VHH binders against Trans-3-hydroxy-L-proline dehydratase (lhpH). Designs and how they scored, part 25

Target 1, 355 residues: Trans-3-hydroxy-L-proline dehydratase (lhpH), of Colwellia psychrerythraea (q485s0)
Amino acid sequence: MTKNIAQAAVKFEQWQPKIEQESYLTINSLECHTGGEPLRIITSGFPVLKGNTILAKANDCKQNYDQLRRALMFEPRGHADMYGAIITDAERDDSHFGAVFIHNEGYSSMCGHAVIALTKTAVESGVVARTGDVTQVVIDVPCGQIYAMAYSHNNVVKHVSFQCVPSFVYAKDQQVEVDGIGMVQFDIAYGGAFYAYVQASSLGLSLVPEQQEKLIAYGRKIKQAIIPQFEINHPTTAELSFLYGVIFIDDSPNQDVHSRNVCIFADGELDRSPTGSGVSGRIALHHAKQQIVLNETITIESILASSFSVRAIETVCFAGFDAVIPEVTGDAYVCGKGQWFINAEDPLKYGFLLR
Key: E = the ipSAE of ESMFold2; O = the ipSAE of OpenDDE; V2 = 0.75 times the mean of E and O plus 0.25 times the DockQ between their complexes.

## First folded at step 8 (VHH; framework vhh_6qgx_2)

Design h1 (from g5 with Q110K; at its last look DockQ between E and O 0.78; V2 from the best seeds 0.00; counts 0 for: pae E 2.4 > 2)
Fold by ESMFold2, look of step 8:
Structure h1 (fold): chain B 355 residues (1-355), chain A 124 residues (1-124)
Amino acid sequence: as target 1 above (355 residues)
Amino acid sequence: QVQLVESGGGLVQAGGSLRLSCAASGFTFSNYAMAWFRRAPGKEREFVAAISRTGGSTYYTDSVKGRFTISRDHAKNTVSLQMNSLRPEDTAVYYCAIKYGWGYDSTPDKYDYWGQGTRVTVSA
């Protein structure tokens, strides 16, 4: 009698929790990336979040289901640099759906790489019906309402543009002493989240993958030094009043693009994309410094040489700030589908980080 | 939107039977435990019965054990409460409620969403 199992691989594929197994919860996702930055789109199985606004829904998740955020963002289901979106009902009658953004530290107010992935997948999955070669997708996010356009050729979305919320300079020409680094000069701008913008060359940093460890270390130290010394106040929404990350900027080795962005955000995450809300804040800075005019497009690379394009399409007054409306353009790819199991008896069910 | 709609209430004589149903939509049915609570006139809500998210475990308050049966149908997204040998003390508005995740709870504040209720009146 042989111990050989016929069609063993096929039998492994058929595994599912049995009806008798009370210990499993199942959560489903689409796995995407935008310019290398991951987006886990949580499609079903997550608790329905309470609240009349996306911010309130994010707060409900933080207060009541934060362990599920950890389960999906941390190892073994995710990793230290994982990023996700929980699909929700829309906050506004004229929006298609809502999204709560999650990551290793918690929750974010805006995420351009996520908007690009959500827009493309909403059109290609039929959540939003195609209306021709250009399809509008309207998404409610914690910082506001996002209008995005999916540009298709032969029924395939080729790129996505979105208009960000009013973006503005919060503070220019600031300085902070950072232990182990020295005096660091920075600007603060808002493009859906508040960032401190730092010229990398002034600190001897190069925006290349080989320096990822140093970039993360510097980004953490600079963020930690700024937070206790500078008060961040969003002019209309108190819950958005926090410094999300540090963005290093510098020239690119590619002469065909404007520059390079590297964002260190959350708890030491390095954005593999050029950071959509980050380039939105940058265009506000460049416009305020008279370095660009309306409708002038610049292309900004990530550390992986993936790129977004951005322009300021109009000026507005936002709660006393001279703001612009940025338009960000990029692309995304679906790279997987996930079915995730959380077992009540698993001592590691809510995840861990080792880095 | 989470929607829980109870039905099947009404007037019944003591010793009779009623079957309550709760139609559920707007959430992942199989990830929620379901419960029935009731409120008699002038009283606080009290726990009646619960069923685990898979249907593998059921729980009952002492006063209804052996008389009431909770069940769920994953194909129809419904939970039901079969109420036999009804007594006047069972007179109440019956509410269905849902709780995410494992297990159950007999405490109303632990339930995330509630139906509007269905009235059950048991005459002497």
Scores: ipSAE 0.487, ipTM 0.832, lowest interface PAE 2.4, mean pLDDT 92
Fold by OpenDDE, look of step 8:
Structure h1 (fold): chain B 355 residues (1-355), chain A 124 residues (1-124)
Amino acid sequence: as target 1 above (355 residues)
Amino acid sequence: QVQLVESGGGLVQAGGSLRLSCAASGFTFSNYAMAWFRRAPGKEREFVAAISRTGGSTYYTDSVKGRFTISRDHAKNTVSLQMNSLRPEDTAVYYCAIKYGWGYDSTPDKYDYWGQGTRVTVSA
C-alpha cells in the first residue's frame, strides 16, 4: 500500500454504506451522560412515532419498532446499561419537544438524568432559544410535562434544574420475603416512576462499585418479589402503574452529602446517577416522614459519587395523595456523536445482551 | 412533522400520460419505502406501485405493469409515478405513502403516513 496512515484514517472516518449494494438503516444520536449515567439522544433516522401523547408514541415504538430499541440499546451498538431518548414532537402546545425513554428492558416513564441532558443540549444546540443566562425548557415525557431551567455562563450550560411531577409516598413500612435474602423492609414512593426504597445496611449491602453485582442481583430479586405481592396503581395514569425499580439508600462517605443511593431498574440496570425520579420520590418520602422541610435542599450522590441536589418546593394534593413538587439539580456532559448503521444482512442487527 | 405532498394530477385523455410527484419531508427519506395507492370512485383504496428504500426494487399491481413506473430521488426527497397509456379505469385519487424499514408492502395498513392525494381523471 502506498497510502500513509493519515490518509487511511480519513478514509475510514468517511466510510459510508453502499446504498446501491446494501440495505441499511441509518440512525444518528448525540451521546451524553449525567453523573455517569448514559443518555443516547436519538436525533434522526428513527421512525416517526405515531400518537398524540408521549405514552402513545412510546407504545407505538414498543409495538412496531422495539427491534430498533434493541439495536440501539443492546450490544454491539450499546450495552446492558444503556439508556436512550427518542426526541419527538411535543404533546402539549406549551412544551418545546417530547421524549420517549428507552432502556435494556423497554420503556421508562421518567428519567431525570435524561431531562438534565436534554435540557442542556437543547439550549446549547439552539433547539431552544436562549433567553439569557437562564433559559426555560419544557419537555413532554411519559409521566407528564417537565419544566427545566438551564443555567448558563458564557453560553455554556453549567447546570440544569427541573421540577418533577407531583411526587408522593404510595406505601410506607412494607415488607416482602425474598428468596436467598430474607425479609426486606421497603417504602414505595412515586417521583415520575414508582420505586421501592430499601436501606442497604439492613441487607448488608454497601453502595460501592465493588458490590455492583450484588446490588444488581439483590435489586432484581427484590423487584421481582414485590411485583406479584404488591399492587401498584397510579391514581390518574394506568400506564404508570408498575414498580419501576429498587433504590438502595445509605449514608454517604462524604459528610457534606445527605446520603447515597443506587437505583436498580429495568432488567438489572444500575443507574450511575443519583436517579432524578428516584430522588424526587425520596424527597417526597423524607418530607412525609418530617425528615426535611419545604425548600430544604439535600444532596444525594450515586455509586460514582456524582450528585444531584433536590428539594421540595411546594406541597400539593395530587389525586388524593399528599404530594410535593421536587426540584432536582444536576449537570450533564456531551461525550460524543453517533451514526449507527443497521444492515439488513447482519444476523445480529437487532442487538444482543449477554448479561 | 411528516409531510407528503402529491402533485401532477389532472385531466388527460385515454392513451395519454401523467407524471405524479410526491414531495416528502419531516423524516429520514432513505429509511422509508414509498408507495402509490389510488382510490377510484365507489371503490376501496388499492395498491398501485411501491419502491424500496434504495430504489433498487419496485413492485406494481398487475393492471399497471408495463404502463406505470415508480421512481425516487434521494437528493430531492421525492417519489414519482410516471403513468403512460392511461385508461379510464385509472381514474382515481392517487396517494403517496411511506413505510419505515426494509421492503415494501401492497397492504395499506402497513404504511405509516399518507399524503392528501392528487386526482387523476382519464377521459374516454
Scores: ipSAE 0.662, ipTM 0.872, lowest interface PAE 0.8, mean pLDDT 94
ESMFold2 (binder alone), look of step 8: mean pLDDT 84; pTM 0.857

Design h2 (from g5 with T28D; at its last look DockQ between E and O 0.77; V2 from the best seeds 0.00; counts 0 for: pae E 2.2 > 2)
Fold by OpenDDE, look of step 8:
Structure h2 (fold): chain B 355 residues (1-355), chain A 124 residues (1-124)
Amino acid sequence: as target 1 above (355 residues)
Amino acid sequence: QVQLVESGGGLVQAGGSLRLSCAASGFDFSNYAMAWFRRAPGKEREFVAAISRTGGSTYYTDSVKGRFTISRDHAKNTVSLQMNSLRPEDTAVYYCAIKYGWGYDSTPDQYDYWGQGTRVTVSA
C-alpha cells in the first residue's frame, strides 16, 4: 500500500454507510457522564415519539421502538450499565425540553445524573440561552418537571443544581426474607423513583469496587424479593408505582463526607454516581427521621467516590405525604460524540448482553 | 412538533399534470420513509406511492405506474408527487405520510404521521 497512515486514518474517519447498497439507520448522540455514570444523549435520528406527556412518549418508545433502545444501550454500541436520554419536546409550556430515560431493562422515571448532564450540555450548546453566570433550565422528565440551575465560569458550566420532585418516605422499618441472604431490613422512599434503602453493613457488604458483583447480586435479589411482597403505589401517578432499585448505604472512608451509597437498579445496573433520585429520597428519609434539618447540606459519595451534595430546601404536603423538596448538586462531563449505524442485515442489530 | 403540510392540489383537466409537495418540519426525518395516500369520495384511503428514507427506492400502486413519480429532497425535508396524464379516477384528497425505519409500506397503519391533505380534482 502506497498510502500513509495519516491518509488512511482520515478515510476511516470519513467512512459512511453506502446508502444505495445497504439499509442503515443513523442515530447521533452526545456522550456524557455524571460522577462516572454514563449518559448517552440521543440527539437525532431517533423516532419522533408520540404522546402529550413524557410518560406517554416513553410508552410509545417501549411499545414501538424498544429494539432501538436495545440497539443503543446494549452491546456492541453500549454495555450492560449504559444509560440514555432521548430528548423530546417539552410537555409543559414553561419547560425548555423533555427527556425519556432508558437503560438496560427499559425506562426510568428519573435520574439526577442525567438531569445534571442535560442541563450542563443544554446551556453550553446553546439549546438554552445563557442568562449570565447562572442559567435556569427546566426539563420535563417522566416523574415531572425539574428545575435546574447551571452555574458557569468563563462560559463553562462548573456545576449544576436541580430541585427534585416532592420526595417522601413511603415505608419505614420493613423487612423481607431473601433466599441466600436472610432477613433484610429496609426503608422505602421516593425521590422521583421508589428505592429500598438498606444498610450495607447489616449484610456484610462493603461499598467498594471490589465487591461490585456481590452488590449487584444482592441488590437484584433484594429487589426481586420486595416486589411481590410489598405493594408500591404512587399517590398521583400509577406509572411510577413500582420499586425502581435498592440503595445500599454505609459510612464513607472520607470523614468530610456524610456517607456513601450504591444504587442497584434496572436489571442489575450499578449506578456509578450517588444517584440523584436516590439521594433525593434519602434526604427525605433522613429528614423524616430527624437526622437532618431543613437546608442542611450533606455530601453523599458513590462507589467511585464521586459525590453529590443534597439538601431539603422546603417541606411540603404531597398527596397526603409529608415530603421535602430536595436540591441536588453535582457536575457532569462530555466525554464524546457518537454516530451509530444500524444495518438492517446485521443479525445483532438490536444488541445483546453477555453480563 | 411534527408538521406535514401538503400543497399543489387543484382542478385540472383530464390528461393534465399536477405536482404535489409535502413539507415536513419539527424533527430529523433522515430515517423516515415518505409516502402519498389518497382518499376518493366514498372510498377508503389507498396507497399511491412511497419513497425510501434514502430516496434509493420507490414503489407505486399499479393504477399510477408510469404516470406518477415520487421524489424527495433531503435538505428541505420535502416529498413531491409529479402527477402526469391525470384521470378523473385520480380525483381525491392526497395525503402525505411518514414512516420510521427501513423501507416503506402500502398500509396506512404503518405510517406515523400524516398531513391534512390537498384536494386534487380531475375533470373529464
Scores: ipSAE 0.656, ipTM 0.869, lowest interface PAE 0.8, mean pLDDT 94
Fold by ESMFold2, look of step 8:
Structure h2 (fold): chain B 355 residues (1-355), chain A 124 residues (1-124)
Amino acid sequence: as target 1 above (355 residues)
Amino acid sequence: QVQLVESGGGLVQAGGSLRLSCAASGFDFSNYAMAWFRRAPGKEREFVAAISRTGGSTYYTDSVKGRFTISRDHAKNTVSLQMNSLRPEDTAVYYCAIKYGWGYDSTPDQYDYWGQGTRVTVSA
């Protein structure tokens, strides 16, 4: 029997694979959340991804290392709603670094919650040197180049703003019959990823945590109904030509904000944040409908009442679309550090999901 | 970016020794196995030796067993090949290569990155 539990606890803390145990791979991470949405930043131990662009690096991961994505996103190291970023070399000479975004279904083209967390942690860790109370961070992501600004007070980053890629309306006033739901009206817009935007109240949905299962089920069904009926074509990059998710919108009970967003994306993930690429597409939609003018800021909250602010700062013509450049603002928190072991002898080494 | 730089090649008489070194940089080395391959004049690339991620296991092609020793230095991020009792048949360009994950492999197509090679000539 142990006579001194504090000494026993030290021995547990000191456990490491023995040198003779060739079966372990070790991967390290910084654990964050933005508005409740997790981001696992992979800091070491992942294979170096090949390719001259972030899209090519994401494809290399998909083709050659997808089992490692599963190992880090699925149980027991992650969960059904886990999200991660693999830090890469930049593809452009004027960018600080690149990022490949991973989740339960695979890979995403853009992730605003990740940009916010990456920007804050890059500045606070010194990956990007501070240049005063405001520090610019430039990140290459699959959908393009992201310019982000970290705003500090007393050397603590308090919020992050970023300019998204040209964002535009793809299709307005569409409808589709969805088995088990009925006729669903939607718009399609792009803000780094393509989303279908659906008014929640028209389907009897409430944007509250208690309805998370119904929101996920409806989001999956609506996405699957739209995909075969509507061709999504990105005007310059074929690899981005897909419907990423469904965003339910509604009024908020909070009088201090414009509205609420709930995004169902990937393989049934519910975004705990307001979804940065989603609010970017949304501001493009509001601008095209003449509901907002340039530089008018609105605040949109998540299902958890965490919020992003967004405005359209400029109009541009993008490959024949009338587009805007959105600016999204939010904050993130570091909530942990991880050291993860993948054991070749473990029959469950590449993870599993019990949704 | 990943860089593998071999050194230590040269001209040596049969029965002599050489020590090859491969300096690795630009990546997290800890989850990679490392190997040496060689290509003799007019022949195809062949496996010489490999060392596991931890350094706990080593592997050799039959023709070099007992004469060559592979080792790695995690602090210096290097792998070395000590080549003793050299024969004219050992004349080749020697390449350092790495692969991610468990185990070793004797086939070149399983390796992710390669050095530029260092020439070893053993005179009769």
Scores: ipSAE 0.499, ipTM 0.826, lowest interface PAE 2.2, mean pLDDT 91
ESMFold2 (binder alone), look of step 8: mean pLDDT 84; pTM 0.859

Design h3 (from g5 with T28D Q110K; at its last look DockQ between E and O 0.01; V2 from the best seeds 0.00; counts 0 for: pae O 12.2 > 2, placed apart)
Fold by ESMFold2, look of step 8:
Structure h3 (fold): chain B 355 residues (1-355), chain A 124 residues (1-124)
Amino acid sequence: as target 1 above (355 residues)
Amino acid sequence: QVQLVESGGGLVQAGGSLRLSCAASGFDFSNYAMAWFRRAPGKEREFVAAISRTGGSTYYTDSVKGRFTISRDHAKNTVSLQMNSLRPEDTAVYYCAIKYGWGYDSTPDKYDYWGQGTRVTVSA
């Protein structure tokens, strides 16, 4: 027996599957968050995905390796709100690398919090060589090519910016009767997804973590009330023609920022970050309401008081809509490195969710 | 991009030996099993040998047991097939293939990527 706990701890730390243990697969990751929203960057051990485009690679993962997505996103290796990126070869000769986005409900074509984390870690790891105080990182994702900028001071990346899709107001000054809540006023805007924007204080809501259950419940009820009353039609892409979520907005207790917003999306999920597509839709709303001008930066907080900055950098006409191009700025933190084992003998090897 | 390049094929007399090698590049080798298949003229691909992703287990079709030895070198990302006591029936194009995950499979359809093959001809 070992009488020295420090020596015993080293033995625990050194545990690895033996060569003879054929039942283990090993997958490695870099663990990050952007504003509190997690990103598991899968760095090695994942299958090589087939396809000449990132979208084709994502489809290959969906068709042939979806059980591995579950293993890495669900409990016990992840959780109900886990998010990941699989690093791939670039599809374009002028891109640095590709990424497939995975989460507990499947796959995403674009993700702002992931772009921020990937850009920072690509520069800090040397995947993209620094070119000075500002380094461009070009990432191929399922929906296209993303240009991001890493801003460094003394060789430390301090923030990341990227440009979003054309963002626009879909409907202003709408109202709906919501059973159990009453009359709810809202605007609908698109910033990569369609959201209904609702003033939290008008409903007696506070944008604090202690009210997350009430925020989720209200967000679900409001979404369900809007859906039958209002047709959501994306002007060019039918697959995007749905109300993704409800964003509650209010003043922030921090007077150094513009405001706070809390996104309730999908089936009752609460975004820990300020939501990149959400702030993009917000800047489109503010511009359309003449509350901001081009290149005027505002800072918007999440429920956790993490923040993104956003500005509208130009106006465009997008399929008959008066749209803007937002630029979103944020930061990410590396919070761990992971080595994950998937054991063929484990009846729970592909994970589970208990909520 | 995944590349598998076989080498070491050629003409050999019955009873002779040949060593095939498959060099793998452009992928993370660590979770892949590797196998050799062969195709004789007019026949479908048939399983020859496989080695698990760790190298801890090897598998052989009955007709080559005791004569062929599969091995892998993790540092060089290679798999090799040492073929001894060769027979005319071993004449075929030999293919290297890889499969992600646990175990092995004798079914060609279970393998994800394939080499272009190397010809082995055993003369009487």
Scores: ipSAE 0.520, ipTM 0.829, lowest interface PAE 2.3, mean pLDDT 91
Fold by OpenDDE, look of step 8:
Structure h3 (fold): chain B 355 residues (1-355), chain A 124 residues (1-124)
Amino acid sequence: as target 1 above (355 residues)
Amino acid sequence: QVQLVESGGGLVQAGGSLRLSCAASGFDFSNYAMAWFRRAPGKEREFVAAISRTGGSTYYTDSVKGRFTISRDHAKNTVSLQMNSLRPEDTAVYYCAIKYGWGYDSTPDKYDYWGQGTRVTVSA
């Protein structure tokens, strides 16, 4: 037999499920990352979610299709730190489309890294028609309507900025006793999600990859300690009334940037990006503490030294809170395309997580 | 009735400066992003600069970066374009436009209302 590996490769690539003989679901995705944080954009094959709002759609997914979330986010199709977006019809007439965010624990209210990637790919794919150097993209997400701008050069999106929802400080100078850690001081701020902000140095933590396990462990413990001790109520949306994650902040080894932070969210996910909603809440916090001024841009690095720039562009009163409108800037990359098969007979069809 | 009135145009020598102003009336100014466009003779209308509804974000076309500054006065319901180091290629009728919402766009068809324009002529 003449070995032709090239021919064999093509045949492997052409493999398709035998849908007449076996029961398969096929789901397609666009694979992206923003600053290293993954985003699996689910493009087709997913059931149409019911509801008039993004939150309702997310709830429909949670109630009726959570197995598919698991199948797509967990092993073997994903991993413990996977993040995804299910694109939907827009909630609002003046939005282009909507997105339901999913991760290892469930559903997210807001992710800036996802907004950046969705915006870039929407423009580059033609979902949103390019309108010159600057193209506005409006996306409905669980926390509200997000206005993003794609900045293009030679028909390539070079970076994306988005205006986040009104971001505000919820609580300052709080403390909680955490088993095995001690007394932890933290602030709570909202930037599309509620985060507890903790100085890493106060706990002897370093925001480096070598300490990722410790960061995850501490983040999880702190989050779990805060939740029963501190009631969080979003002023307008009950569904957003929960602590989403813990963000550790510190100086960056890079002197040219403002700082570094690491977000631990969901069930121990470590954000590889600076966390768009996180930096949004953070800029509100810094502004409230008079550590920055309006329109001052700061750069925040992730554990991977990927960076977002963020600034407060406006002060607003939001349902009784002094808030700011953050503008977050970053870039995303498409890193692949996926076609995922779920065989009804596969005992592991809905995925698993091992750490 | 929505009204946009541009002013400040004129004849200037290369290297000179002009300040354009757009006065808005007849609507809630705070709900609109604003932009300047220009149309040179024989050319299509092109984007120049934009400012968000809050004034916190601005964007410029590459050819005017570092030379032009867009600003907004909420109290006066005006948008201004400070044009420095003017060049003959900046010669055009300059238009003020407004767009409902937070953000701006570089494409004319995304804007809701337009002024009548003010002529800027830069001589060599």
Scores: ipSAE 0.000, ipTM 0.234, lowest interface PAE 12.2, mean pLDDT 92
ESMFold2 (binder alone), look of step 8: mean pLDDT 84; pTM 0.861

Design h4 (from g5 with D112Q; at its last look DockQ between E and O 0.01; V2 from the best seeds 0.00; counts 0 for: pae O 6.7 > 2, placed apart)
Fold by OpenDDE, look of step 8:
Structure h4 (fold): chain B 355 residues (1-355), chain A 124 residues (1-124)
Amino acid sequence: as target 1 above (355 residues)
Amino acid sequence: QVQLVESGGGLVQAGGSLRLSCAASGFTFSNYAMAWFRRAPGKEREFVAAISRTGGSTYYTDSVKGRFTISRDHAKNTVSLQMNSLRPEDTAVYYCAIKYGWGYDSTPDQYQYWGQGTRVTVSA
């Protein structure tokens, strides 16, 4: 056999499931990241989700197709820190499309990194027609309707800004006893999801990659400690009434950056980005504490030193809460395309997680 | 009935300043982003500046950055365009437009209603 690696490579690439002999489900995706946080955009092959709202669709997925979430998020197709979006029909007539967010534990109410990536790719792919240098993209997500703007140069989206939902402080100056850690002080704020904000320095934590395991461990413990001790109720949407994650905050080694975030969410996922919903809640918190003024832009970086800019652009009353409208700005990149096969006979077809 | 009435246009020398105003009525002002467009003689309508429904976000075409400032007054239901350091190439009819929603867009087709325009002439 004449060793032609190039021919072999093509043959490997041309491999297809034998659908006449075996039962396969094929799912396609666009692979992205925002600030290092992955986003698997599920584009085709996923069952059509039922329901008139994004939340209903998410529930349909949870009830009927959660094994597919696992198949796509977990090993071997994903990893413990994978994040995904299932694109759907819009809930609202004035939205372009909808998205159900998925991760290692289940379903998310809001992800800014995903909004940024979805916006960029929607415009660049033609899902949303480009309307010049600035193109508006409106996406229905579980927490509501998100307005995003894609800023383009030479038909390339250079960055995305989105206005988040009304963000507000839910509780200030709280404390909880955590086994093995001690008394933890925290604030709770909402930016599309509820987060507990904790000063890393107060616990001897450093927001560096070398301490990622400790951060995850602490984040998980703190989250689990807060949940039974603190009732969280979203004022308008019961489905959003839960603590989504813990965000550790600290100074940045970069003096030009306002601060650093590390968000621990879901079942111990560490956000590689500054966390769009997180910084939204955070800006509400800073505003409430009079640490920033309206329209003041601050830069928050992640554990990877990737950054979002965020500002409060308006104060609003939201269902009795003093809230702000955050504007978050960042950029995303497409890093690949995926075609995923689920063989019905594969005993590991629905994935697994090892840490 | 939606009404947008532009004012403030006129003749000005290069390097001069003008302040355009758009008075809005007949709709919920706070539900709309607003923008200024302009059309020069023999040219297509082009985007100039936009402001979000809250006024917290603004965007400008490159040619006017640093010279023009868009603002809005919710109490008066007005949008303004402060134009400084005017150039002959800024000569155009300036239009106020509204877009429903939080954000703005740089494409005219995205805007639902338009004013009649105000003429700005910048002499060399």
Scores: ipSAE 0.031, ipTM 0.282, lowest interface PAE 6.7, mean pLDDT 92
Fold by ESMFold2, look of step 8:
Structure h4 (fold): chain B 355 residues (1-355), chain A 124 residues (1-124)
Amino acid sequence: as target 1 above (355 residues)
Amino acid sequence: QVQLVESGGGLVQAGGSLRLSCAASGFTFSNYAMAWFRRAPGKEREFVAAISRTGGSTYYTDSVKGRFTISRDHAKNTVSLQMNSLRPEDTAVYYCAIKYGWGYDSTPDQYQYWGQGTRVTVSA
């Protein structure tokens, strides 16, 4: 009998499926977070998705490989708040690569926390060669083409800025009756996805971790109440015509920042980050209300007090809307590497959620 | 992008041998099963041979059993078809195809990506 646990641990570490074990599929990932919000970057082992656009590739995944999304997002490999990106070929000749965004409810059109993590890791891994202290990364995502800048010091990326798609106010001063809550006031804006923006104080909510269950419950109820009563039409792309989430807004106890954002999206996920597409829609809303001017930077906190900075850098006319081009700035961290095994004989191979 | 490039086709006398190769790139080779199909002039594609993603299982259509051998090389990302005792009825364009995941299949509709084909002509 061996009494040396270090020798046993080495043997556990060296475990690999044998060639005779045809029941295993292997999928690899790089594990990141942006302001606390996770990003599982799927780097190899996933099926090559068909389609000439990122939307078509996402549809191929949904139609033919959605069980693999569940396997990587749900327990035991993931969790109820897991978020991922499948790296793809670019759809445009002037983009570096493409990404399909996945989560517990399915697929996203845009994800700012993911753009920040992808941009940093693309430069640090050499997917995009460094061009100096500032390196441009261009990513095709379901809602369009994203231009990002990685800012380095001593060959370490220190923060990432990206320009979001044209962002605009869709509807202001709306209201809806919500079972168990009452009348809820909201605005709708687009910053890569459509969000309903709600003042937390108007509902007696505080944007603190201790209220996360109530925030999730309210966000789910408000979203479900809005969807059947309000028509969401994206002006150029029908597949983007849906309400993605609810963003609660409040003042911050930190005098050095503008405010807080807490986004409830997908199937009750709470964004640990300030939500990049959310702050983009928010800056469009503030600009339209004449509460900020072009190139005025504001800092918005998450529920964890992690932050993004955002400014409107330009006004544009987008399909009849008065829109702005937001620039969002944040940072991300690599926190792990994953090698995931899916066993055909495992009755739970495609995951489960108990939350 | 997925690329499957067949090679090794040509003209050969009946009773001879030929080795086809399929060079694969643009996907995770070890997660795909691979197969050879063939199409004779005026006929539909027919299954020839398949090999599982690990190489642990092989399958052959009855008319080629004992004459053809499928193999794969994970280091070189290639699949090969060794064709011995060739007959005129083996004359066809041979296609390499891939299928994601576990198992393999003799049905063309189960394969996601296909090569351009390599012509094999067996003369009397």
Scores: ipSAE 0.533, ipTM 0.849, lowest interface PAE 2.1, mean pLDDT 92
ESMFold2 (binder alone), look of step 8: mean pLDDT 84; pTM 0.856

